# VH-VL binders against UPF0179 protein Maeo_1037, part 17

Target 1, 145 residues: UPF0179 protein Maeo_1037, of Methanococcus aeolicus (a6uvu3)
Amino acid sequence: MDKRITLIGSKIAKTGNEFIYCGVLEECSECRFKKICHDGLIVGKRYRIVSVRSAKHPCIAYGDGVKVIEVEPSNNFTILIESKKALEGLTLSHSDIQCNNILCKYYNLCHSEGMPEKYKIMELHEKIKCPKGNSLIKATVSTIN
Below, E stands for the ipSAE of ESMFold2; O stands for the ipSAE of ESMFold2 at other seeds; V2 stands for 0.75 times the mean of E and O plus 0.25 times the DockQ between their complexes.

## First folded at step 7 (VH-VL; framework fv_nezutatug)

Design s4 (from q2 with heavy chain F53Y T58E; at its last look DockQ between E and O 0.98; V2 from the best seeds 0.00; counts 0 for: pae E 2.2 > 2)
Fold by ESMFold2, look of step 7:
Structure s4 (fold): chain C 145 residues (1-145), chain A 122 residues (1-122), chain B 107 residues (1-107)
Amino acid sequence: as target 1 above (145 residues)
Amino acid sequence: QVQLQESGPGLVKPSQTLSLTCTVSGYSISTGYYWHWIRQHPGKGLEWIGSIYHEGDEYYNPSLKSLVTISADTSKNQFSLKLSSVTAADTAVYYCARDYDSGDSPYYMDVWGQGTTVTVSS
Amino acid sequence: DIQMTQSPSSVSASVGDRVTITCKASQGIRTYVAWYQQKPGKAPEPLIYDASTLQSGVPSRFSGSGSGTDFTLTISSLQPEDFATYYCQQARSFPPTFGQGTKLEIK
């Protein structure tokens, strides 16, 4: 699989970090880095940063500028799943956990961005103590596409 | 009291389709989690065939994937098994089972049907 | 698939004996093990979930232990009604799999 060169905000430009490519922002239409920043990335795909160049460049979208990074596709995420549904190797239909506590330390794992309609459970990890009493287990999942 | 009961023909000819229905009483299929089919060969152990989540997601033993279909009819509170192109190797007692309702992990079977013997013979 | 291997295949014991049945998984499954009892002509019935959790209504002479790959079912004082075949089952990874069974015969 092809590795790509792109640019990302300096604060999140760390080897091992992941992001979902969301497309070209309207304010980037006149940016001199538009092509290198966006060409070759697929909207909705998750990427992992494999290397980071030290030089910073100015960017209208990132106040601290951007750094050049090399990325590769990543199809695996860590999320929380209702424990009663979770058997390693099953493909589940995505269902939001009914909770609107935005301040919860687990919020991003319960409400993961960019989830497909269905996903496969690759590995089950530890159960967590949900403040609302939900029975949840941390899992690494993979997109089916 | 929750009760599961298998029904279907006890004798099936080779190459035909085995068709079984599990009727659930005292509990709604749509309230539960997974609903299972398991079989037991003569003088041998248990083999999980597949399961269905009440909304229609289906899961099959990879060894049987192309031969098996599981479906549910929520309005009749039933779920069904079809096994195509049967051979003598499919002779077994067939059970339906409910996933354990009150645990915190799936695929523990807490309520089983009585079982129905299916013989595949010319 | 995770293989579940039971030992022994059969055992004869007297009323009052302590009986131990073992189950070994081909890879680590933490505590995701169930035990079932099957009497002749009947469906399997649950005894134990999650390696050691006793099903409601199951006599306290039954107990389970283990984690990782090695699991045991123990009957502390065998009763005549315990004549049956016992199966372990892993519920860690798809597909769920059963041990081959242990037939307990009472002398």
Scores: ipSAE 0.521, ipTM 0.815, lowest interface PAE 2.2, mean pLDDT 86
Fold by ESMFold2 at other seeds, look of step 7:
Structure s4 (fold): chain C 145 residues (1-145), chain A 122 residues (1-122), chain B 107 residues (1-107)
Amino acid sequence: as target 1 above (145 residues)
Amino acid sequence: QVQLQESGPGLVKPSQTLSLTCTVSGYSISTGYYWHWIRQHPGKGLEWIGSIYHEGDEYYNPSLKSLVTISADTSKNQFSLKLSSVTAADTAVYYCARDYDSGDSPYYMDVWGQGTTVTVSS
Amino acid sequence: DIQMTQSPSSVSASVGDRVTITCKASQGIRTYVAWYQQKPGKAPEPLIYDASTLQSGVPSRFSGSGSGTDFTLTISSLQPEDFATYYCQQARSFPPTFGQGTKLEIK
């Protein structure tokens, strides 16, 4: 519903990017941006960047500084699911895909951060060609919290 | 050879709970994916009742959700259906079925039980 | 729920005839369709999955086609053992749903 203003490292401040808010760092205890950077964000919650301002500001946590961004909560994810489990509309228990290839182009879809214990399949997309030969399908899922 | 066999009472009184068990032989239910219950009313088509994934996730036809429970006992290689507060409308042939094992998509039923007729009469 | 509508509801045909049964989905389901054959007094048996792939042991006179919303089961040369009721079933979206059935009567 409501968008919120915050700050994020300049290198990752791009419209469409998502992040998980991890809380206030110890180094930020005396930062003049502490309130705007952290106020109103929920630890562990995923957010999507909807706009970015170009001006950089100094930040002890981000060496290249930070940019002002507008974010909104993101409850829907695109992930890869074992094809044999995936029927649109089902609620599945989360199960990690067993793969340690961090250089795989699909790595982030197989190992999405912040996955809840259960999720609902909102839409099934195309099956992909897994380099390791796993039978996987791309899906949009939502947290059912 | 994989076989599924339904068992349970053939006659149930209205308002009672219908309880059926599917015994699986020649295949471990923990190796499979989804295990289904389907029924067929006299002179009518097939109606999916629900399914269970062997690790315990259960799925029910929304039209039956308050009345149906499916469970599995992996140690006995069985899964069961309970339908509460039955009426004459629940008279049907009840089938259990296995999800297609060698496919890459769920909810295709490749092995069916022989079916068991359940009559609900007053 | 996705409704699966079969046509015709019944058909009478002679041995050797070509028979076509149609199934229409109320929404696009790509190729996520199965076909089952049910002989009188018996459980359904799988014929086709994924719209066109024959189940192991199914005679080649059976074929399936279609994508999106319109699907067809064809028997190219009807045999006496094909007397049965045929059901389509979608496996795209929860809950899975079946067509009403098409009864094939052989003289």
Scores: ipSAE 0.553, ipTM 0.826, lowest interface PAE 1.9, mean pLDDT 86
ESMFold2 (binder alone), look of step 7: mean pLDDT 89; pTM 0.923

Design s5 (from q2 with heavy chain S102E; at its last look DockQ between E and O 0.94; V2 from the best seeds 0.00; counts 0 for: pae E 2.01 > 2)
Fold by ESMFold2 at other seeds, look of step 8:
Structure s5 (fold): chain C 145 residues (1-145), chain A 122 residues (1-122), chain B 107 residues (1-107)
Amino acid sequence: as target 1 above (145 residues)
Amino acid sequence: QVQLQESGPGLVKPSQTLSLTCTVSGYSISTGYYWHWIRQHPGKGLEWIGSIFHEGDTYYNPSLKSLVTISADTSKNQFSLKLSSVTAADTAVYYCARDYDEGDSPYYMDVWGQGTTVTVSS
Amino acid sequence: DIQMTQSPSSVSASVGDRVTITCKASQGIRTYVAWYQQKPGKAPEPLIYDASTLQSGVPSRFSGSGSGTDFTLTISSLQPEDFATYYCQQARSFPPTFGQGTKLEIK
């Protein structure tokens, strides 16, 4: 029962999409949807959209309006980790991948938001071709507090 | 050139703590990834006991009780195993091993110690 | 835990023979399997990792194959130094586990 009702921009309001909640914008301080839009969400936490209502509403932050969505915390998500560390079922201490190439197609998987100090490897996927030559494997991980 | 050597008492009484040390030569344990302890009961197969990652995280076989402790001393280039409250069932040859660090996946053991026999008896 | 089951438990063979040893995982492990050779009174020595990749210095008469749950170790022409016990080991999921071993004996 971790589900929440909130609003998100119409263009990204699709079941299965995920987002990081970044907090209340100053533009939203007087919005009539402020409580519904922001209440119960934790800054920095990842959420998954589980249902979308079709009606659009006006929003200062989203020029094409917003839709009502139901979300739940996304405790499992995909990252890239060093292949030599990665055994399915281990809990690893988080360590940054040393790469500042923001144009890399894998950038968001190497620099995932909201990582705790430790995470558990739930499933190993394919190894990837890192442009910098790093030995990396795609993994679904679970957050550990 | 890399060598691992187990050391510790060969005879331990029931209920005591079994303590073993693996001394690594020709390679720094802080350069490696996982460092393992494995044992082999008389006439039987191999059982993985646990490992330590070079930064200090430890991982233990869930089938063993919470009586296992693995630690490392980087200044001596050693890592150690302690089993508390041992019984005759802990009689085995104990090996330390290095994770294959030139591969692209962990938990393949490429260098093993020669093994040390530990007998648990009254 | 993923169980690794080896077959046969022992093999009797002559120098020059071709020998196969099999290992079955209780769950899919893709190619995450290693093979080790152990002689009496000695530690295991690595032969193969990742199902089919020969460890450096291992003679080419050793080969490995398989994916998923079924894996084989093949020795194409036995030499006197190959009489030993062979173990498979999965490295897909925590904790790592070993097969029970296959003794290869001289006829």
Scores: ipSAE 0.607, ipTM 0.848, lowest interface PAE 1.7, mean pLDDT 86
Fold by ESMFold2, look of step 7:
Structure s5 (fold): chain C 145 residues (1-145), chain A 122 residues (1-122), chain B 107 residues (1-107)
Amino acid sequence: as target 1 above (145 residues)
Amino acid sequence: QVQLQESGPGLVKPSQTLSLTCTVSGYSISTGYYWHWIRQHPGKGLEWIGSIFHEGDTYYNPSLKSLVTISADTSKNQFSLKLSSVTAADTAVYYCARDYDEGDSPYYMDVWGQGTTVTVSS
Amino acid sequence: DIQMTQSPSSVSASVGDRVTITCKASQGIRTYVAWYQQKPGKAPEPLIYDASTLQSGVPSRFSGSGSGTDFTLTISSLQPEDFATYYCQQARSFPPTFGQGTKLEIK
């Protein structure tokens, strides 16, 4: 049973959107939706929205309210990795790219949120011209099941 | 000058464990990327056995029937191969190799050991 | 696994000849191909990586070309030291695989 019902902010409640579940906020401890909103989700895991119910509900964490959604786990990411490590089909231990350039257009691919300790390279794409000269390659990766 | 040298017994009995060591000189294995074992059997040509990334992740050819273990000892600048439950099919010349460090892709082997012949006799 | 098929299995040639060896991959591998030379009783030695880039110290009479599934190694003017066995190897997908080899012999 991988599909779950939860609630998310109305502005991001769209089919196909993804999010990382970050856990229960302290403000939610007395919320009447606490159980539906949080049960069955794992902190740090990425989920994809499969369906959205139109009714909007008040929420202390989301000023525009929340909508009921159905979600499923999302295991695939697109990231940049060091080219010298990357052979399609290998399982690599995640290590950070040493770069603090938050203005780089590739920043989010180099520092992807929700990356697991290990990942399998599913497909290698194009090599990327890093402004700092790093030799990188874009890859679709999957979590180890 | 980077040099790799295989060492180990040249004769192994069936069902025993084949154990080889690659000694690396002129280069630190912890600086490199992948370190490989490859063998060459008459009639089969070159066959990649497996690799290790530093003392970390290991990767093995899924087509090999024998249990393969690769390990590294960075304090001795060595990495090793164990192949358990060997048969006559494991008779081959065994090479260790370094992953090419000047390119931008892995699994190109630029420095090879001289090779060591291992015979599995019944 | 990606199969690498070399042709011919052997070739007999004279010093000064132009020799072409081919390697075909069972699926697209872009340019992720290396070529190695192996002399009798010796370990393989790298010639070419990424389909066409010569390793340092390799004579310019060696060249590589191709992309996708079809690759060639060319020796433009054969020298006595070039009589050896040649292997291609793909580095696109795990596990890496080698062609069966092409033996180049003196006529």
Scores: ipSAE 0.598, ipTM 0.846, lowest interface PAE 1.7, mean pLDDT 86
ESMFold2 (binder alone), look of step 7: mean pLDDT 89; pTM 0.927
ESMFold2 at other seeds, look of step 7: ipSAE 0.604; ipTM 0.850
ESMFold2, look of step 8: ipSAE 0.568; ipTM 0.833
ESMFold2 (binder alone), look of step 8: mean pLDDT 88; pTM 0.907

Design s6 (from q2 with light chain R30S; at its last look DockQ between E and O 0.88; V2 from the best seeds 0.00; counts 0 for: pae E 2.3 > 2)
Fold by ESMFold2, look of step 7:
Formats: sequence, C-alpha cells, structure tokens
Structure s6 (fold): chain C 145 residues (1-145), chain A 122 residues (1-122), chain B 107 residues (1-107)
Amino acid sequence: as target 1 above (145 residues)
Amino acid sequence: QVQLQESGPGLVKPSQTLSLTCTVSGYSISTGYYWHWIRQHPGKGLEWIGSIFHEGDTYYNPSLKSLVTISADTSKNQFSLKLSSVTAADTAVYYCARDYDSGDSPYYMDVWGQGTTVTVSS
Amino acid sequence: DIQMTQSPSSVSASVGDRVTITCKASQGISTYVAWYQQKPGKAPEPLIYDASTLQSGVPSRFSGSGSGTDFTLTISSLQPEDFATYYCQQARSFPPTFGQGTKLEIK
C-alpha cells in the first residue's frame, strides 16, 4: 500500500471513510498546510482513511478545522457493467450506462463516483434485472490502471 | 447473412511476420462488441489468440502478448492479425470469429470464418 | 488460466445412441461454458452457450447442463451428421480457454 499523510475536515475524519481528492483550491495557496494537504495525492483518485490523529488545525476550507490523517489509495468499486462487455480479468474503457432514473435502487451502482478512463474487472457477481431492459452484471472493479 | 472470411499468405518463412485479414459481410464491425482470432494446431486443439473491441481496445493471450497485434479498419469492415517472429510452432489453421451478437455474455463465438491454413517453413 | 478438461477423448457410437461428453473446469466458472461442433475440414460451429442455452438452428437432440466446475453435453439420439469433434470453452475469466476435444466416431 502507498500510504500518505494529509488533512481532512474534522467532521469526516474517521477511520474507514473514503474521499475523492479534488485538487488544490485557489485559496489554499495561502495555507500553511498546503504541502502536507496536497503533496502526493492524485486529482480524481479515491483514498481511504487508515488512521486519524487527534490534533485539530484551522483551515480556510473547513469551519470546524481539520485533522491529520493517513490515507491509502482505494481502488476497488462495486459497479454495474453492461454484461456483454464483462469478462473477469479484462480492462475496459469506461462508458456511462444511459439511464437518468435517480430513484432507481441501482442508480449508484450504475453511476459510481470517481471512475477513471479505464478499469479492470476483478470479480463478476450476479446479473441484474434492469427495469429499462439493460443487460447488466454486478462487478468488483479496480481503478489502478 | 453474416459471413467472415480470412485472407492472407498460406506460407510464411520463420522469423517473418504473419499477416491475416478478416473481411466481414452482412454485419458492421463497428456495431459489434468483440472480434476474435483463434487458431488450431495440428497436434493441439483450439487456442484463442486475441480480440479487439470496435473502439480499439485489444486483448491478447498472455502467452503471445509481445508477438501479436490486432487492428481494425472500419471503412473496409475488416480486422487483422499480425504475429511477429513466427516459428514452425505457429503452423495452424487460423480462424476469425464474431462475439455472440444477441447474447448477454461476451467471449462466446457465434460466427466463424472458414479458416485459412498457414504453414511456417523455411 | 482456467484449464478445461474433456472426457472421454474419443467415443465410438452407433446411430440412435445416447452420447454424453463431459467437461471439467479447474475452478468454478458458474454457467459460463460454450460447446462447439467441428467436422473435418470445417470451422467449429456453436451448439450451446451459457451451459444450457441452445444456439438458434441447433437440433433439440443436443442439450447441455452443469454449473460450477462440471458440465455435460448430451446427444439424445445420435444422427449420421453428428460424427465430429466437440469442444467446450469457458468464458468466465480471461483468457478464454478450450477443452482439448472429444472425437465422436461411427462404430
């Protein structure tokens, strides 16, 4: 695992939580923690908090301050894939499933946050009965490519 | 009716590059999913060589990966195989095949070409 | 790679016989198995995919069954045109792999 030190808002600084790193904000150029907060993190990449230190620091982006955390890359997702594309072990180019029904119980699996251009299929699970007729399969994928 | 036809030289010298083309009729390769090359050795059964997804993603048998290239020309409705540095072990019947068009799982081959025999000999 | 082992390697049978061919995967592959028929000098032709789904145009005397690691192709009443070599193929995990074949011959 490639562990890194960074800072995150005190309210969400809990072991096991995940976040997507969104980059350096314009106002962070004045922050004394800029280097620690941002060095070594990749924009758009998901990270998992593995430890939280009790020290709380003021931060322009978080009104209740920030805490020092250790993070590691979190590359695995469970998503739905068009079943005709899905063979275990393949690396697919990501394409959006065409569906805008935000009330669908599978919506978040069809529209997973932080998907990169490509992903590798690690494990295939059950096929899903899509109300719109899409032929889908549930899969665990990795974004480390 | 969908038809696939392999074409290319039947005789190739060792260390040269084998080049084969699959011409598809009755179906557009750009509307399909995966397009496959498979070969059959005289003393060995069927071996999957690789595939191409119409958007240009290619997948190769790990045992051949550094030697194989698959490409497509959608304007001619063709996809092609190049196998570099061939040896006598590459003597086989070579087939192209379509991934199942109306199924809901990949890597089942529903339409095969008739096959072309390639002999590697000095 | 997933190894697909067919048995028997050959079988001699008469027209009208019931013939069973088996295929064993080296690890669980759910129902992701296809069966192909190949006559001498011809390309393989699909018979069955997803373990039991009959390809369009394939006679109903052909059937497939199994899940996990053990799969069976059955011909319920053998016809003269059925003498051929039969291959199983897994499509669960990359790379796809074939069994070594079962040759069905006339007794």
Scores: ipSAE 0.500, ipTM 0.805, lowest interface PAE 2.3, mean pLDDT 85
Fold by ESMFold2 at other seeds, look of step 7:
Structure s6 (fold): chain C 145 residues (1-145), chain A 122 residues (1-122), chain B 107 residues (1-107)
Amino acid sequence: as target 1 above (145 residues)
Amino acid sequence: QVQLQESGPGLVKPSQTLSLTCTVSGYSISTGYYWHWIRQHPGKGLEWIGSIFHEGDTYYNPSLKSLVTISADTSKNQFSLKLSSVTAADTAVYYCARDYDSGDSPYYMDVWGQGTTVTVSS
Amino acid sequence: DIQMTQSPSSVSASVGDRVTITCKASQGISTYVAWYQQKPGKAPEPLIYDASTLQSGVPSRFSGSGSGTDFTLTISSLQPEDFATYYCQQARSFPPTFGQGTKLEIK
């Protein structure tokens, strides 16, 4: 099983939400929940919330407190990739799309955080009209590690 | 214009390694995306053997995976095919090809070499 | 692997005829199909990509259509230089695969 119990800010604690684990904050070094919050999570890895307990607990990092959640690794997600690389079933080495237009409606699909070194293309979707003229296709990809 | 030319021995004995080189002129291998090897048995259809992405990752037809090695030499603007443990079933015309440069999808072949016939015989 | 099945295996036709060749995929491949023409002793040449887009320099008598699993190549008025073998190829899923070919012969 890859599921883990952790805590996250109460405002974000919603089933189906995803987050990237960023590590232990300095403020959390003496927190009594430190072990539950952080043990078993890998820095930079994406997780999906599968259940949320309703009780709030105080936390120095989250002003509205935290809730206990159960998470699992999120191995399938949608990104944009260069269309000339994209054959369904290939495992590609990740390379960044060279664009810094943060106002682009596709920005988060081009700059998905927590991307591994390699991913497998599971399904190709539609090509998009990139404002910069890049030839990009939307794809569901899977991480292997 | 872009030209691809296969070279290598035309006759190979069973159990030996078939070794072919594709020389690319008028275009840099490192500028392209995928570089392909395809073969055609006498009187039969085309079979994709494998590809190399620039000079990095390689991808092989699963039916040949344990027998095939593709590599590139950017300094010579060449990429090569090795097929180990050949049998008479490997007798074919071998082509190298460039991934379709002006398209927006991979694994279409736009420039082909003229082909080289390889016969596997005692 | 996605299987590409061409029909017919051969066609006997005269100059001026309309010729239609079909290609069927074993599963949906959207429009990710190319067609190649191969003359005896020569390498295949690209004819159509993405199901319907003619390669530069290809005569307008050639056309392609289809999406999903069923694709056609049509030559509206056959010319002497069109006697060749034609192959379809899918580029949707790894590994790329070709049809078995359709040989177009003079009657």
Scores: ipSAE 0.545, ipTM 0.815, lowest interface PAE 2.0, mean pLDDT 86
ESMFold2 (binder alone), look of step 7: mean pLDDT 89; pTM 0.925

## First folded at step 8 (VH-VL; framework fv_nezutatug)

Design u2 (from s5 with heavy chain S105N; at its last look DockQ between E and O 0.94; V2 from the best seeds 0.67)
Fold by ESMFold2, look of step 8:
Structure u2 (fold): chain C 145 residues (1-145), chain A 122 residues (1-122), chain B 107 residues (1-107)
Amino acid sequence: as target 1 above (145 residues)
Amino acid sequence: QVQLQESGPGLVKPSQTLSLTCTVSGYSISTGYYWHWIRQHPGKGLEWIGSIFHEGDTYYNPSLKSLVTISADTSKNQFSLKLSSVTAADTAVYYCARDYDEGDNPYYMDVWGQGTTVTVSS
Amino acid sequence: DIQMTQSPSSVSASVGDRVTITCKASQGIRTYVAWYQQKPGKAPEPLIYDASTLQSGVPSRFSGSGSGTDFTLTISSLQPEDFATYYCQQARSFPPTFGQGTKLEIK
């Protein structure tokens, strides 16, 4: 009931993958797929691919073309947050962790794309050993709507 | 040393708004994390009322529904509790408390005020 | 809400006795437990956080243990100043909740 049909680059069109919808590119303004590709999606919102159709179509934005996918909103995801802020069930205002170590195995959990302005802590997991010594805890969070 | 002091009226009539202020000395509210209000009913245990995070986000005990407002005034180094539409059931000793400053987890209270007794009666 | 149930509700004991107070959580809270001491007419004072870590300045006769759902506070040799009411508190899940208290009285 909340599923949408859209198109995405064939290289990332795999069931279970997630992406952040970034809006209509200028190059796509006259594309015949513009309505199907973009209608019903919210800029900045994270989506999860639930099915992929195998046919590939040409696209100026994706060099290997696009595939038709079904998506649903992805409201729950895992991040790292400062342990001193983290009580399960709280809604926090998002604050970036200041770290530029792109080689860190936790980098994507510290710098998750598409973070909402606020999020609710659904479950606290283990604290991790941050290479920089930050006190961080892994958490499953949900978006606020 | 950090000290917290509650102030406000000790007697409030039913249906009025209970208003308490916690004055913090020896420590800046904006440096801390969570600032709490807790109350203790006569002969009963402790009940957490709510908290404010130093950047202004507030959190309230669901059992108190929409009756509670917590705010902070950084220029006075104070945070306040307002409890609207009070009844006799709101008679209690009210405490303010600081979140454990040197801990690694929130919601442990390390410094408490002395407490102020509030009686709700006509 | 996570319910914190303390046992016993009260204890009578003599100076020098060893006393154990138990706190049980209605669901797993790992080690996210604090213990407080409250004397009559006074605010609660922290004793222990994170189940077993003594607050600075707390005498070593106090100790805490446990994880999951079952937690204990132990006073190894009671002193006259230890006769008070003791509360446990969980800090795992919003909202934080307290046990109903255990009153430690002179026998």
Scores: ipSAE 0.563, ipTM 0.831, lowest interface PAE 1.9, mean pLDDT 87
Fold by ESMFold2 at other seeds, look of step 8:
Order: C-alpha cells, then structure tokens, then sequence
Structure u2 (fold): chain C 145 residues (1-145), chain A 122 residues (1-122), chain B 107 residues (1-107)
C-alpha cells in the first residue's frame, strides 16, 4: 500500500539500499520519465529499495542508465541520542548533537540524514564511548509524520 | 540547595479543574531535563501523572484519558498541573519532582516537593 | 505498561536485622530500576538508581541488586530510622511505574 514504483541509476539499484528523496533536479524537468521517477515521493523522506527489475532504460543523468525499482518508506532507523533524554516509548523533538568531527566512527549516527522534527524511541541499545565525552545511547527510532 | 514546593487549593468539587503549581528554588527549570507530577492515593502507592521537558514537550500517563495538562512558566521558575473533570478518585497527595540531575538516564526523581493534599468532595 | 510487583507487602523486623525486599517487573527492564524510601507524613526520597547505584548521602547499609525482571533492596543491620515504606520504580519504558510498596515495621 505504501510501495511506489520509481527509477534510479543502475549502479545504485540494489535491494536493501536506502536513499533520501531530494526532489526534481533541473536536468529532469524535460525528461519523459519525470512523472514515474518523482510521482508520489516526498522531499526529504527516506526510502528503501525492496525490488529491482533488471531491464535498463536510457537516462541523460546516468551513464549506465536507470532501472525500475519498487520502494517503500523507511520509517525505522538507528541514531545516537543524548542518554538523559532517552526513555523507550517517548516521542522526542529532534535536536542536533553538536560535534564537527567528521572522522568519528559514530559521525553518521550523530548526524543521520533525513531526520524528522519528531521521532518515537522504539528500542534503546548500548551506550557508546563518545570521544568528546557526550553521554550517548544508540536507539532505533520511528518517524511519526 | 534545590527545593520544590507545591501550592494550590486543598479542596476541589467534582467536575471542576484541579490546578497545582510547583515553585522551584535554587535551580532553573530551563537547566533541568524532565519535571514530574506524581500522586499518592490514600493508603496506596505512587502514580506518575506526567512530565514536561524544560518549558516544552509534555508527556502524560495514558491512564489519565486526556484530562491532564502540564505547563511551565520560566519567568516565575514554576511548572503547573491541571487535571480537568475531577472525581473522588482524584483525591490524593500530589508531589512535584525533578529528574535526577547527575545521572545518565531519565525518569529517576531525585528531589521531591513536600506534597500537597487534594480532596475531591461535594 | 510494565507492572512492578513488590514482595513482601509488609515486613516486621528488629533493629540489627538484615532485611531483603524484592521487586519483580512484568517484562525485562535491564537495570533501569530505582528504589525510594518514604517515611510517614513525608515525600519519597531516592535510595538507589540503576539497580545498584547508591544515591549520595544514603548509608552504606543499603544495597541493591538485580537485572532483567528480579530486583532486591537489602538493608544490612537495620537501624531505627529505616522503618518506612519502600517503593521500586522502573525507568525502562514509558510510562514509568511504581511498585505497590513494602512497609517495614518494628517487630
């Protein structure tokens, strides 16, 4: 019911891959596949590829062409949260963890792509050792929009 | 030294709104994380009512059926409880409490008010 | 909601006795449990958080243990000021819930 058909570059068209839909690119404004590529997708929302069809189609933006994929919204994902905020089952307003260390092994969990304004804590996992000494816990969260 | 003090009327008629205020001294409510209301029925145990995060998001015990409102006034360093449409079942001692300031986990209460008795009777 | 069940509901003991109070959660809560002491006519006061961590200023005769669903509060060598009601509370899942209490009385 929430599945959508779209097209994506053949090199990244793999089942299980996720992406953030960023909107219609200017290069796509005159593309004959514009509606199929973009219809029903919400800017800023994360999607997971659930199936990939092997046939390639020409695309001016992708040298190896595009493949038809089936996607669904990806509402659950793992992030790091300040431990003092984190009770399982609460809905929190998102706030950034202030850290600029892009070389940190936890960087992507502290600065996750496509974070909504609010999220529900579905499961708390282990606390991590933050190099800056922040008290952080790994959590699986769900969107509530 | 941080202190919490509940205030409000001790007698409330059925169907009215119970309104209580917690005044915080020696600590800013904006510095803390969660601020709680808890009640204790006569001769019974403790029941968590709800909490407010700083002066923002609120969280309520689902068992209280949308009858609870918690708010904060940072200019007065206070947070308040309103419980609408009260019945005799809401007769209790009401406490406010601070979330443990020095811990790594939320929802441990380290400082409690003295408590205020509220009786719901016609 | 996670139910917290305390046992016994009351205990009668003498000064100097060792007393153990138990608390059972209806599902696993790891170590996310606190213990409170409430003396007659007063607000609850924290004793232990995170199953075993003693709050500052709490005498060393108090100790806590447990993980998962089964937790204990132990008072070694009971003192006169320890006669009170004791509550456990889980802080694992929303909403937080309390045990029904254990009243510790003078024999």
Amino acid sequence: as target 1 above (145 residues)
Amino acid sequence: QVQLQESGPGLVKPSQTLSLTCTVSGYSISTGYYWHWIRQHPGKGLEWIGSIFHEGDTYYNPSLKSLVTISADTSKNQFSLKLSSVTAADTAVYYCARDYDEGDNPYYMDVWGQGTTVTVSS
Amino acid sequence: DIQMTQSPSSVSASVGDRVTITCKASQGIRTYVAWYQQKPGKAPEPLIYDASTLQSGVPSRFSGSGSGTDFTLTISSLQPEDFATYYCQQARSFPPTFGQGTKLEIK
Scores: ipSAE 0.587, ipTM 0.839, lowest interface PAE 1.8, mean pLDDT 86
ESMFold2 (binder alone), look of step 8: mean pLDDT 89; pTM 0.926

